# Designs tried in a protein design chat: VHH binders against F-box protein At2g26160. Part 2

Target 1, 331 residues: F-box protein At2g26160, of Arabidopsis thaliana (Mouse-ear cress) (q1pez8)
Amino acid sequence: MEKPEWSELPGDLINLTANRFSSISDVLRVRSICKPWRSAAATPKSFQCNLPSSNKMIETVLSPTTFFRVTGPSSCSYKGWLIRTKQVSESSKINLLSPFFRQLLTPSQQTLDLLKFEVSEIRQSYEIHIFDKYLIQGVIGKEGPSHILSRVVFLDNLIFAVGQDDKIWCCKSGEESSRIWTKIKNQVEDFLDIILHKGQVYALDLTGAIWWISLSPLSLLQFTPSIPMDYDGYDSCNKRLVEYCGDLCIIHQLRLKKAYIRRSQRTVGFKVYKMDEYVAKWVEVRSLGDKALIVARDSCFTVVASEYHGCLNNSIYFVDNVRKSVIRMKL

## First folded at step 4 (VHH)

Design a17 (from d16 with Y102F; framework vhh_7d4b_2)
Fold by ESMFold2-Fast, scan of step 4:
Structure a17 (fold): chain B 331 residues (1-331), chain A 123 residues (1-123)
Amino acid sequence: as target 1 above (331 residues)
Amino acid sequence: QVQLVESGGGVVQPGRSLRLSCAASGFTFSDYAMGWYRQAPGKQRELVASISYSGGSTNYADSVKGRFTISRDNSKNTMYLQMNSLKPEDTAVYYCATVDSFYLEGSWEYDYWGQGTQVTVSS
């Protein structure tokens, strides 16, 4: 029985995921010069809110994390490293996070000074911090809250997220006392993901249909049909939304159907589809060309492979739950 | 640099009180739930008190409930533990830490920790 051949992330990207002895911050410090930090967007602020659960409120904080491309001086290299960062201070000093895992790349005491490097913002994401009465027991899965939020998207004065109940939740920005999450009404579908695309929020349901969130009135409207795919011998239980070349696409993560334990099923491949709006049908994206997809826990996005050290064209980078490592697969 | 500095530990007789302080710097203190852990010789660290980012919700271990009170002042980036009716079994090193959501995969491994302050309850 031949197992699929796994490709590891080459070079510097591998160092971002699991290196507790040598960090990219050391490399960046050696090459540091005083260059201005460039951000096209305002630094996102943490958002404090409350999630109702039965007869109590669960205090929640949405903490911004940002994916940056970091380069040395223009005279040294055009290629950069992909880093994920968490705001630590009001200054340019920030903690380095693994791009793919919810862990710091370096111990919490270590920070990176972005003012010494040329950086460009790639994507914003959010970590969800929950204060739960069961935390003191230290036991997950016993008497814990039933509602956990993920896949956070900000649009105007509204914030959207997917709950553990697979429903879309919404929260208004404003006075702290008014920041209470509520479910969008009349949801029959179960949702896997949400994305901000061309100024609109789209949600992906369990059947592969995309839904549009209308703001006046606040409601879910079906945008595409379900995607009925016949995958010979494969299970496509995990699906993500991504923007690729200006198009809204669905990534299908494929696992072998004949695995005895579903949790132990390995990823064997990917399929990517976009909607052809003109003929109202799903079209397979057979190649990513000069680009790669980053399938991280809280974010999914496209990068130009040639702009990064060790990144390969026509590739998908993701976390393998069986091996607990970052894997590359060619599309 | 992220730093948590505990103070207020010491040696006291049973039935007396101590107030521990934790001064935080290098991160947005008001965004984190905080807690006090303790570790006695030969035992594992245990969470004895925790407080939400706003201070509106608190939790206590059964062994300290009714005797200890946790509080925070976000304007001063400081957390406190008021320990009343101290008992010999409260003797331990007390650690200030973020109680970042271990419900989120892997985040707990990189929580911010102080160096600890010794509390000894002895006659």
Scores: ipSAE 0.119, ipTM 0.587, lowest interface PAE 5.5, mean pLDDT 72

Design a2 (from d16 with Y103G; framework vhh_7d4b_2)
Fold by ESMFold2-Fast, scan of step 4:
Order: structure tokens, then sequence, then C-alpha cells
Structure a2 (fold): chain B 331 residues (1-331), chain A 123 residues (1-123)
């Protein structure tokens, strides 16, 4: 009962893919032959920096990672596997990782003919590693694992991040030796997420308003109104930005407030919002149709469910903090 | 393959020193915070020392503070634990592992682990 949907989860797709990538050398062979793997390997190396905080500098590493869809031989199923990859520094080697966990997939004894595989890049992301002396949730973050770590976006020669102070910070990406973070001036809002959408950087505040980041001068301009309070008794802090059908949407992960401490961190549902241009208001998306949302620690994106093994329509896949496993919920 | 290989364990008398080494391969070592865990017979595994990605920040369990020193050399993909003034209660299998900011009770199952090296402090 506690895992009735596990055989239908992206985690099962990953296990099947890992079982077929029997060694890291097989991944390297695909990289050398296939253009999408080469594109992933061309992303910048890890970016090491110190993020300012109110009390102390925080050591941070931004490690590039890429999500791929992998399909079998041309004469087989059109459905594919969701995998995540990460290039090993100072090497042409690529590690095969879980899309949901910061975990290397264990090589199996089975060998694959990689020349028959087709690979397509889904998105690029960054693992955000912060060393904190206190490993207790709520000491360094507001809502647990998904908010302990900052969010980052790369645009040209700039890096934008939501800092541990819930403010937007900016840094130059091109310089190797010196990394200076500048906080955008006059921020009153607390921010939850940041995304690159149609060549522009947008940030999400605690109230559900989206802000546009202007580069001249470096400033935040309110782009949408706040979303109305939908449910009493739910934590309003767990919101993410996602692109859905070309539109910038808000995902609200519903967790119960402190009324039941034993369940206060547990997800009980989701709401998705999009801007209705005719009424100029946020409206709830009632169904994702033939699509699913992937809500991973460092990335949030939309997939067409029918293109993936074990992926269901109108579904949201995420990591449960209590069970420490991948869970599916219907919208 | 990801590998963490511990070395330097052994049998020593109380008050003496040992230096443990952990050689890492198959991942970008400099991207990960690292730590030393230990497990004594009949006890749960505990984190005794941890070190940040750059080596600029460290943390120690109260039981080893002032006696143990953790360090790393990112150019050699190696982490060390210098253990001074060893006590019989330091007897345990010592494990090299990655440490995430989510390294809470039970989340260590997603970390990379070595196979361990035995340290015995006997009178």
Amino acid sequence: as target 1 above (331 residues)
Amino acid sequence: QVQLVESGGGVVQPGRSLRLSCAASGFTFSDYAMGWYRQAPGKQRELVASISYSGGSTNYADSVKGRFTISRDNSKNTMYLQMNSLKPEDTAVYYCATVDSYGLEGSWEYDYWGQGTQVTVSS
C-alpha cells in the first residue's frame, strides 16, 4: 500500500535505464557519437563561490547537470527513459544519475549496444551544494530540503540566485578567481524561485507574484499580481515556477500547517496557476491533460507523459520528505 | 564507477595516533562535502567529522573535538582524518562518505560510501 504506484514512477524508468547502461564507459561512448551528449558535456564546469548571508559567508558549488530522454533501438518502443547526467571535472567521463536524487546509478552486469540508442536533451540545470555546519531542517531553510538550497539561473555572463536570505543576488560567471555577489537593491519581497523563460529571468515571491529582472539598471519589476489565498490551513511557502504549454505557471505544493507536527512537512496535494489574460487574474489549472510535471530538487519541468515508460497523464512526480521516495499525485 | 577507498586503520595503544586516508574516484570530488563516520560494535553509525568542498570549513562531534583533524586535497581527490590521543572508545569501523546539506537522519542512504577501515585502540 505504501508504494502502490512505484512500478509506474519515473524512478522505475531510471532503474531500467541504469540496468541497460552497465558501465560509465558506455555513457562515454554515447557522448562521443551522439550530438546531444556532446552538447551536455560542453556546459561550463562547476562554479565555486561563497554566498553572502546575514551572519556568515556560505560555501557553495554550482554543479551543471543535464536531463535526457533515452529511447531504445529504432524498431522498438517509442517511449523513453528519463535520466540525468553530470560530467566529471577534468575528464570526458559522464556520471549517470537519478533525476530525483543526488545519487549515482549503480552499474549493472548487463551491456548495451549504445549505437542503437537515441538521446534528446530535455533541460539543463545546476545542483546547488551548500555546506552547512547544521544539518537540521529549519535552521538554514524555511520549508525543508526544497528550500534549504538556493535556486540559480545563468543568463549570458551573469548568474542569478535566490540566496539564503530569500533575496535575489547576481554574480559574473566568466571570472574564475574572484566571485563577487551583489544583492539587487531595495528588495522588500521574499523570493521562493527563479527561472529562465524566453530569454528573460523571472522570480517568484512568497505571495505568488512574478517579478521580471531588468538588467539596466539591475532591478526587479513586478510582472503579475499575487495569487489569492486559496486554502486555509496550508503552508503557502512551497511554490515553484514552471513552463507549461509555453506559459509561465506557478506550482503550489500543499503542505499542512503546524496543526499536526507529525504531518506538517507532508505533501497532501498540488495546485497549478496560470495568468488569465482576459480577466487579468490568476486562475487554477484543473488538469495537465496529456502532460506530467517533474518536480525535482534542483529542477521543475513539463513532460509529455506518453513519451515516457511508466509516466501517467495529469500527474505530478516529486520527492516526498517523509518517505524519501518518488511519489505521484494527480492534479 | 564511484569508489571511496579507506586506508590507514590498525591496532594501536591508548594515547597514540593514526592517520586515515580516503581516495575518491568516479565523481567530481571537489563538488562534495565529505565526512568520516564510525560504527562501534552494537552501536549506530555516527558522523564524527565533516569538511566543506574547499576545506575552508570543518565540523566535529563533541566526542572527538580537539583530538581529530579532518583535511582534504582536492588535487589528489583525497580526504584525511588525523586521529590524536586515541581512546579505547574510539574503537570502530571508520567510513569515508559524501555529506549533503540534507544529511539528516536516514538521508545518508543517498550518499557515496566506502567499505570502511577498522581502528582498534587496546590497552
Scores: ipSAE 0.343, ipTM 0.671, lowest interface PAE 2.9, mean pLDDT 72

Design a20 (from d16 with E109T Y110F; framework vhh_7d4b_2)
Fold by ESMFold2-Fast, scan of step 4:
Structure a20 (fold): chain B 331 residues (1-331), chain A 123 residues (1-123)
Amino acid sequence: as target 1 above (331 residues)
Amino acid sequence: QVQLVESGGGVVQPGRSLRLSCAASGFTFSDYAMGWYRQAPGKQRELVASISYSGGSTNYADSVKGRFTISRDNSKNTMYLQMNSLKPEDTAVYYCATVDSYYLEGSWTFDYWGQGTQVTVSS
């Protein structure tokens, strides 16, 4: 059998070409065209990184997970299902995960073959796996820094994450010997979230101010003023960053300020603010229009509601901490 | 299909040794921390030993420290538990499992489990 012309390219060039695809389904389909293309094509890879802690190295692994929209090829509806996946090997086989929780949706001993689905990539994120000697004893970080990392962002050859110490950590993505987590110097503020937006990394602090990560030298520079936190009777301590219609937005999750019993401490609403890039000020977004926000534990993103089964316009889907379930609120 | 298959269990006298093996397939074994759990009748399942993705770090329950040794061979997708100086209290079904340290909100979550292998220590 004759191979397509592009399959005759050197392996290194084929790999570089595959690395320019943004969709795991595109990479997997390229890999399936012919054996040389498949063996050279890149898939999202796990990164092994080390975290220094009290004269010890804690081993960490960044494992890719991807949010997809799944549609049927014969569907008369343009609607699909939102799934989150974790690739189990270099093959098209995947674990199906809850979009909102770390739970498997497929049985633990079963995988799905991604090539059997019509999928489009929505977002790629990373899970952080940490091996800490104190986790077994229920004594997390008691005699050393507890650095549970979350919110992974890649920029160029750098990887950024938010630590449990509410600080921004960084490591290089290149050779394994360079993959050592280092805390960015001179951080006075505590951070809640981090996002890649228009080729730049932004961090959100506890007050709702946005900081820009400068790469030369590596430092945090305040970009916006704090967002108002004065909501009578409500607590807005939970804040997330999201990209909405090309704009950087902040989501304020509102909870009852006083709760004497667990059931009273529920999310009662949301406020969304857009960054006006010309004046570097936040402007309230009063409607999401035909879109919805997905506020998942490790990722926050926008979808077009009409493209998903059961998804409503002008809505926010999130995890309720009291009910331990996914709920919807209209903005 | 993800599979974890335990082997090496059996019946032994107190003070003897056993070596358990866990063969993994269907996933990227080297990306996961792995562990051995055990469950005796009427008792909760407990983590006995765990090993990091590279094998460079290990942890043990206090009840087995100094007696059990966990190891792994990522080239063979296999994990081992060397059990020395076995006691009647070590009698249990031993399970091979992935250790998911990502969920650190007061609980451990495991993605994959084997079917278990019986270890009986009796005279």
Scores: ipSAE 0.179, ipTM 0.592, lowest interface PAE 4.3, mean pLDDT 72

Design a21 (from d16 with S107D; framework vhh_7d4b_2)
Fold by ESMFold2-Fast, scan of step 4:
Structure a21 (fold): chain B 331 residues (1-331), chain A 123 residues (1-123)
Amino acid sequence: as target 1 above (331 residues)
Amino acid sequence: QVQLVESGGGVVQPGRSLRLSCAASGFTFSDYAMGWYRQAPGKQRELVASISYSGGSTNYADSVKGRFTISRDNSKNTMYLQMNSLKPEDTAVYYCATVDSYYLEGDWEYDYWGQGTQVTVSS
């Protein structure tokens, strides 16, 4: 197991003052001197909503988090560090989080001059906060087909998520009192992941098929065939969607079957597949070239390895257990 | 920097009341469900009361139900625990913390925690 240096943020960067970090982030977002142009949209806000569970309404909040690349002076050609931040509402403060965990990074005592650092937005994600009475009992999965949402995608006035019940849930962004999650009707499939790609929402089912979510009427349409993967001695039930070189790809996480410790089952490898639309077949991606895949709890995305300290080409970075350090495997 | 600071603990006789306060800073308090945990000597930490982000829903452990009341004031970034009819078995260090069921497996220790305040109920 190889721990990437970039996931171990230097102490001087951990002591970034949120007020100055936010100011620099806003300036760089508007001017975009070293990164592609982005719309200067309003700061993402927390989304208060209700999740039904066994005729109860569970109060839930979707809190925006942002992945950034942080570099020193003359940053356009230099390596940086991957960080995750969470904005403190109605404040210029930003909390620093581990990129792979929801763990808060503890600031050092030294104050940094953030004017010497450049930050570039990589992507936005959402952290899910749920009030659940079952926490008192330490019980998960009782009475609720979907009181835990694994990933959220925003599209226009709709929000989509995959629930613990392996079904796709939808919420409208109207008035707070009307923000109630409901399951999409007529789902036969069990889903593992969801992604926004080229302005469309796609979902991944347990068999490896990708589905498109049509908005008029709201429905699921099969986009690709199932992927008939049979790995002798391995469990591939953990699959994620990722955008790689402009294409939708599926990441298969391989774990040993019949592990003696269910919760600590070890990851032994990965396989990545892309649909070749010209021949209508699944094609194995055998090398990521100069790129790496970041497989985090609520986010899966591609980075150019040379842009990050300690990030290696043709690699997948992941956490085998939420409390463990980041692990690297070569594809 | 995230900080949760408890206050209001002390020594009281059985049947008396105490009100604990938890002042939050460094995060968006109104986005989090919050809770009060307690830990008695030689026992595991337990969640005794929890409250939703809006304050519209609350839950209590059976041992304190009907005696304790949890509340919050999001305008002041503060959470409270009103403890009535205190019993010797309520003696413990009381901690305020965020409550988030999304990361129940392997992530409990990444929740925000206060340093605790001692409550002693003795005759």
Scores: ipSAE 0.219, ipTM 0.611, lowest interface PAE 4.3, mean pLDDT 72

Design a23 (from d16 with W108L Y110W; framework vhh_7d4b_2)
Fold by ESMFold2-Fast, scan of step 4:
Structure a23 (fold): chain B 331 residues (1-331), chain A 123 residues (1-123)
Amino acid sequence: as target 1 above (331 residues)
Amino acid sequence: QVQLVESGGGVVQPGRSLRLSCAASGFTFSDYAMGWYRQAPGKQRELVASISYSGGSTNYADSVKGRFTISRDNSKNTMYLQMNSLKPEDTAVYYCATVDSYYLEGSLEWDYWGQGTQVTVSS
């Protein structure tokens, strides 16, 4: 019943990362990245996929981005910076992005010695861009539901995403003509997230149940029971999937119920649960130990806190819609 | 470095035409929907035309529909605005920008902007 403590991040992770982005971007503009670093930072090509809407097609683009950890000289702290990158298709240049926001950072005048930096890939992610005239005009839903797709997962020759209609959509990643979004049939549940875990795609529904996506035939099969969540005065409708210590876990984001608009609700805490396969019960994860969870718009993943500048143990980093900033909460 | 450079502005008489160009560099142009904004003195900036990633879909403000045509050439990383039957009320600084598709409840996010090009329609 104890409310988690909330505090501003000392040495703000996004600000520290932004400062490093600026420095690295400045060097990348002046000097070509050495071959090993440039190779490690390479991303897959974008995918153009069409979304059917009545008698017309809405254009969508899956734009790849990669999360990297960048570390300094071996004689210094082993701590690194979390960066997100996007490749410029016709050149060897790389755009540096905020890990939490879709913003390109202005380069600083500070120079970094790239020969003393190591880069390791943390996660592949995708930004989904949709051209919809009504969204651009500030009018939502006028031409029907599912204007925004989110949380993209690739498996074999298939691409999966969660639609704004809270349903799972699928398309083939092959030939451009086969990249047409199709809603998976017979969906009764509303879905919040999807994840690729141990070679399989799992979907999370509004009640906290995890579903497995079977490919032959293409269908959703319930994998876990629902989590009965009853928090007086709190709303746990916002849930994410994450892999934590090899286990598939659910993050429950707790907000006050008495908000007029869903996005105006302030986050007051988190609960994390994993399925205990041996006992067939949901088990609350009460501490993340030496790890932290990164809850970004397009991706959710675990990091070892001590490996990152400004990152604290047993913490969840997320974007607060009310404050429009990166916030840390202790689990 | 991300850069959007507008050109083609000028001074013209009512009823004449102008073609604006926007040259893009430093990002994957074909991954972004693009648009033309304008801002007249003492007024807020408004979106007048937008174009999809492939160029297959376009959108226009009612004030310019039927007179303006937006197009793009992804092989040249360039976007265009053909302005026909110009009126004095079209006088403004015209800006090239990327259009963000992540919109909820009236909030728009813009990634990149040009510096603008002046269009003046007067007798």
Scores: ipSAE 0.343, ipTM 0.681, lowest interface PAE 2.9, mean pLDDT 72

Design a3 (from d16 with S101T Y103T; framework vhh_7d4b_2)
Fold by ESMFold2-Fast, scan of step 4:
Structure a3 (fold): chain B 331 residues (1-331), chain A 123 residues (1-123)
Amino acid sequence: as target 1 above (331 residues)
Amino acid sequence: QVQLVESGGGVVQPGRSLRLSCAASGFTFSDYAMGWYRQAPGKQRELVASISYSGGSTNYADSVKGRFTISRDNSKNTMYLQMNSLKPEDTAVYYCATVDTYTLEGSWEYDYWGQGTQVTVSS
């Protein structure tokens, strides 16, 4: 309900942005204190591929971003800040981004001692860049073009994504000639999300059922039943997958369906469900305890609230589509 | 810091040519589709030419098709717009920008923009 403090980084952390570095030695300091940052700077991981559409191929680039927890120099502080970074491969630089938005964080005039900051990798995500003349001309129908991809997951030599047609697509990563997306055969269901969980790829369908992606042969196999209860008057399309306490869970973002346009865009609450394998039923998670959920456009994950400045227990942080700002709601 | 710097604008007579350049820094240029927008006084910005990340695909507004050619050199982090057979109607400030197709859908992604370069076609 209230804006989280982590949406506004301290001035000393904002100075960590790549545009504040005037020399290669400053960039090397960032890479030295963080092994993942050093790895990203040395070996760019952008993935160039093609989506077939009608009579042509649509060029697509998957650009990596990494979420980090950064702790300050205070010996009494266990808390850190959530940041997202993006590689600038040709300049040996990195950009510091908001974890919820693509925007660069506003620089501060404070001096920063990079050697006193510790960083830990939380997760990797991907920004999807496509070139399509129909999208550029604003010619997108209610269903959208089937070639728009979201929710990218990498598994070994395969990449999976949800298309705008609500189907699962896959692409091989090995050779340039094999980097052509194909839709998985015989899909009846409409999908909302995918996640990598315990070395396997799982997909979430519109009804709340989770599907496992089998690689031999490539196919979708139903893993869980659908969520048995759907709430009257709420949009069923706003569901995400998240890993919570080692379990695969569903987050249902409750938005009114039958309301005026401006009200139907407003989130009124959340429900979280975990599969109880013992009784083979979906069980509502009524409290997140000491944890919080981060629901961003391209990423959804769990954090321990006490490890972050301004993060409250039993909370969900998300982007308000109407206000274009980060909002907190208690579960 | 993300920067896009345009150059090559100027004042020319109808029928002449100009070549615009856009130098990019502070982001992975080869990951982005790029475009040239223009804005005449009192009008909204319009996309006149766009190019894919590899340079293998291009698109043009009907008003400039056959006269303008967009290209890029990823090794130099530079994009170009060759403007031939210029008309008075081409008078505008020309902006170099990344093409964010998801912004057309109302996404939270942010485009990178240059400051613009003036092109004036007058007799």
Scores: ipSAE 0.299, ipTM 0.660, lowest interface PAE 3.1, mean pLDDT 72

Design a4 (from d16 with Y103S L104F; framework vhh_7d4b_2)
Fold by ESMFold2-Fast, scan of step 4:
Structure a4 (fold): chain B 331 residues (1-331), chain A 123 residues (1-123)
Amino acid sequence: as target 1 above (331 residues)
Amino acid sequence: QVQLVESGGGVVQPGRSLRLSCAASGFTFSDYAMGWYRQAPGKQRELVASISYSGGSTNYADSVKGRFTISRDNSKNTMYLQMNSLKPEDTAVYYCATVDSYSFEGSWEYDYWGQGTQVTVSS
């Protein structure tokens, strides 16, 4: 099997980042100068665990990745590049990853002087690596997909994730032999996303309601009312959580409904909502102002557009699965 | 740089054995499930054997089950394929690769690939 071909639009953040690194040695030089990056990259460790799936245990690794902004301190534009990195075998070596895809960035043959660049940590995330015994048999069915984890959040000694069964799963970060995922009990709702916000874990369900995860006892408590998306002719089932200006917000990705062509559903726009604390009602965010939202595969976050090369104000950057490319839309 | 380097291929008579090795560098080998793919002339590339990150679980295609054994040594960043009772039908280019889920929607992702090593079973 070949990997899919990805085409990126001119001016995408990924393309700009790829053009700035000529070799892994240059990346290591930047890391050596920026002690915070060196320390942060060394701190996170891969988490080996087991997912129960019917009659089998699926071995899984949660591999840490870090989003950085690389800036040139001598640059008068004060703009930087968005990169995602992954530590290599507890060594000082760093792999460069696409911020939007899991594809590794290939360094250029021409060397660049990176000694004048600085690195700022933006966010940590996790890639999920799974060994599924049905991969060889090509079995797509009832068992495998429903136990694949996505959207992982670490909170001290606990790890939370959304399963492909749309339920919240939890794992304790103890000794490897005891790292077995279990579902949180008594879940009636189906979940789409999970986020760590102000020291607490929140989950988003299919109806747009946000739930809080209580740790003593471990349970899900409804935090907000539902926010139904009743748009005639639109499919709004793809929702994400994001922190915007200190508020927990929901991003709704709007696609046209096509009864006969499921694979070619086109994204036509986005809606962003935040909870208004005073009226206890969802309020549409009509503009992101000087900010942009980065909707990546394993994380969603806000950036100040002026701090990044090729990033525009009031914009959402995301992957279009139909075109297999990074696309920008204004809010 | 990320690299997977296969070795051990060659020409062998039916019923004989070959041991393929895959040396990995430039990534955290112990975080990845690994596999051996093969592609014969006029056929699609197929996954013939895979192994979990710990080495505790393995899978084989029906065509090679009982004849091939996959193993790994995480301390040496190396994966192996022991091929016994080779048949003319096993003639193919063998590729070392990582094996992973591509998306939360159940797609498969293969992050890294080797250049391949030729195995020919003849006469």
Scores: ipSAE 0.324, ipTM 0.660, lowest interface PAE 3.0, mean pLDDT 72

Design a5 (from d16 with Y103D L104Y; framework vhh_7d4b_2)
Fold by ESMFold2-Fast, scan of step 4:
Structure a5 (fold): chain B 331 residues (1-331), chain A 123 residues (1-123)
Amino acid sequence: as target 1 above (331 residues)
Amino acid sequence: QVQLVESGGGVVQPGRSLRLSCAASGFTFSDYAMGWYRQAPGKQRELVASISYSGGSTNYADSVKGRFTISRDNSKNTMYLQMNSLKPEDTAVYYCATVDSYDYEGSWEYDYWGQGTQVTVSS
């Protein structure tokens, strides 16, 4: 039987539409991964640690995941596909993960054959896994299993994260028995996100202000003013930090203001702001130009749209909690 | 290729003991919390015992607390369930599984599961 050549089939299957830009289809023909591609970069290690709870320590693992751009052979299109992967310690295979969800892509036996493709690392991220005392009762909620909800940031021998209590937590990468998360002292504000930008750690608070984390002494210093914006008719409680064109930016996810009605909780648009360092004012980013923003659960980053199949310029790709699919919106 | 292989099931009389084993491969076993589920005919699947990635923390369903002991050996990629003082009510197919804790957008349906091993407590 006449079959299409293997070298580009996964890309065609993955990027049929914008909604499948970053996903691997069940129709995708998956094969074992070649060892040479894994030698191109050091494999990140999992980090085992403890998060204090009211009466005992909660065991936590930061499991590395990597976003890759996968392209066909060098003689084919320069465009690629976005995938997220997790290394398997005792196998020549890599588990494929949903780029936008904290979920494994099953069937668990599927592997991507990278012998036929070139890969380049885009971003390192971490999944946060905890031992959930409520799992036995079948009670899993937003407050239940995860005590570190936001993306973690590594800086030298320190690791920072936003905790379930909306405070910044810090952990030292010393001996395993001493890897205990502690809160940074004297925090008055509640935080939404954290990012590593130009060798410095920045945190975003609920009011839209950005804070810098000073390491000597360990403290939070306000870097920008709050955003004094009430979007008439919209709720912007969901905010993320992203690096765009070398600038630290805030993404505001807009929902209809009557959020107490379920249908009004749907995302209707985005606003992106950067701090103008010369005039110390928030400036709206009106267009992303030839770029797109990827807003995933564990990471938020910029891509050049033309480098990806099915990716459009001036676009934001995200998952809305009302839908279980990747959605694109134009900025 | 992810595999979880259960062993140690069988038929025993009430009051006896069994030890179940679960051999894991194809994923980083030491990064996952693990558990034993069971399902009796006509009943829902229930989590009876779970263990943290290091083995330092364990949890049990009230129906088995004090009788069952879960443990793991990360160097052998193996998890165990020691079942003492078995009762007819413990009769079920026992499944080894990962118990990764996700928020409500994550689901146990994406976790790794074994094929199950039958435990029958009768006569």
Scores: ipSAE 0.282, ipTM 0.654, lowest interface PAE 3.6, mean pLDDT 72

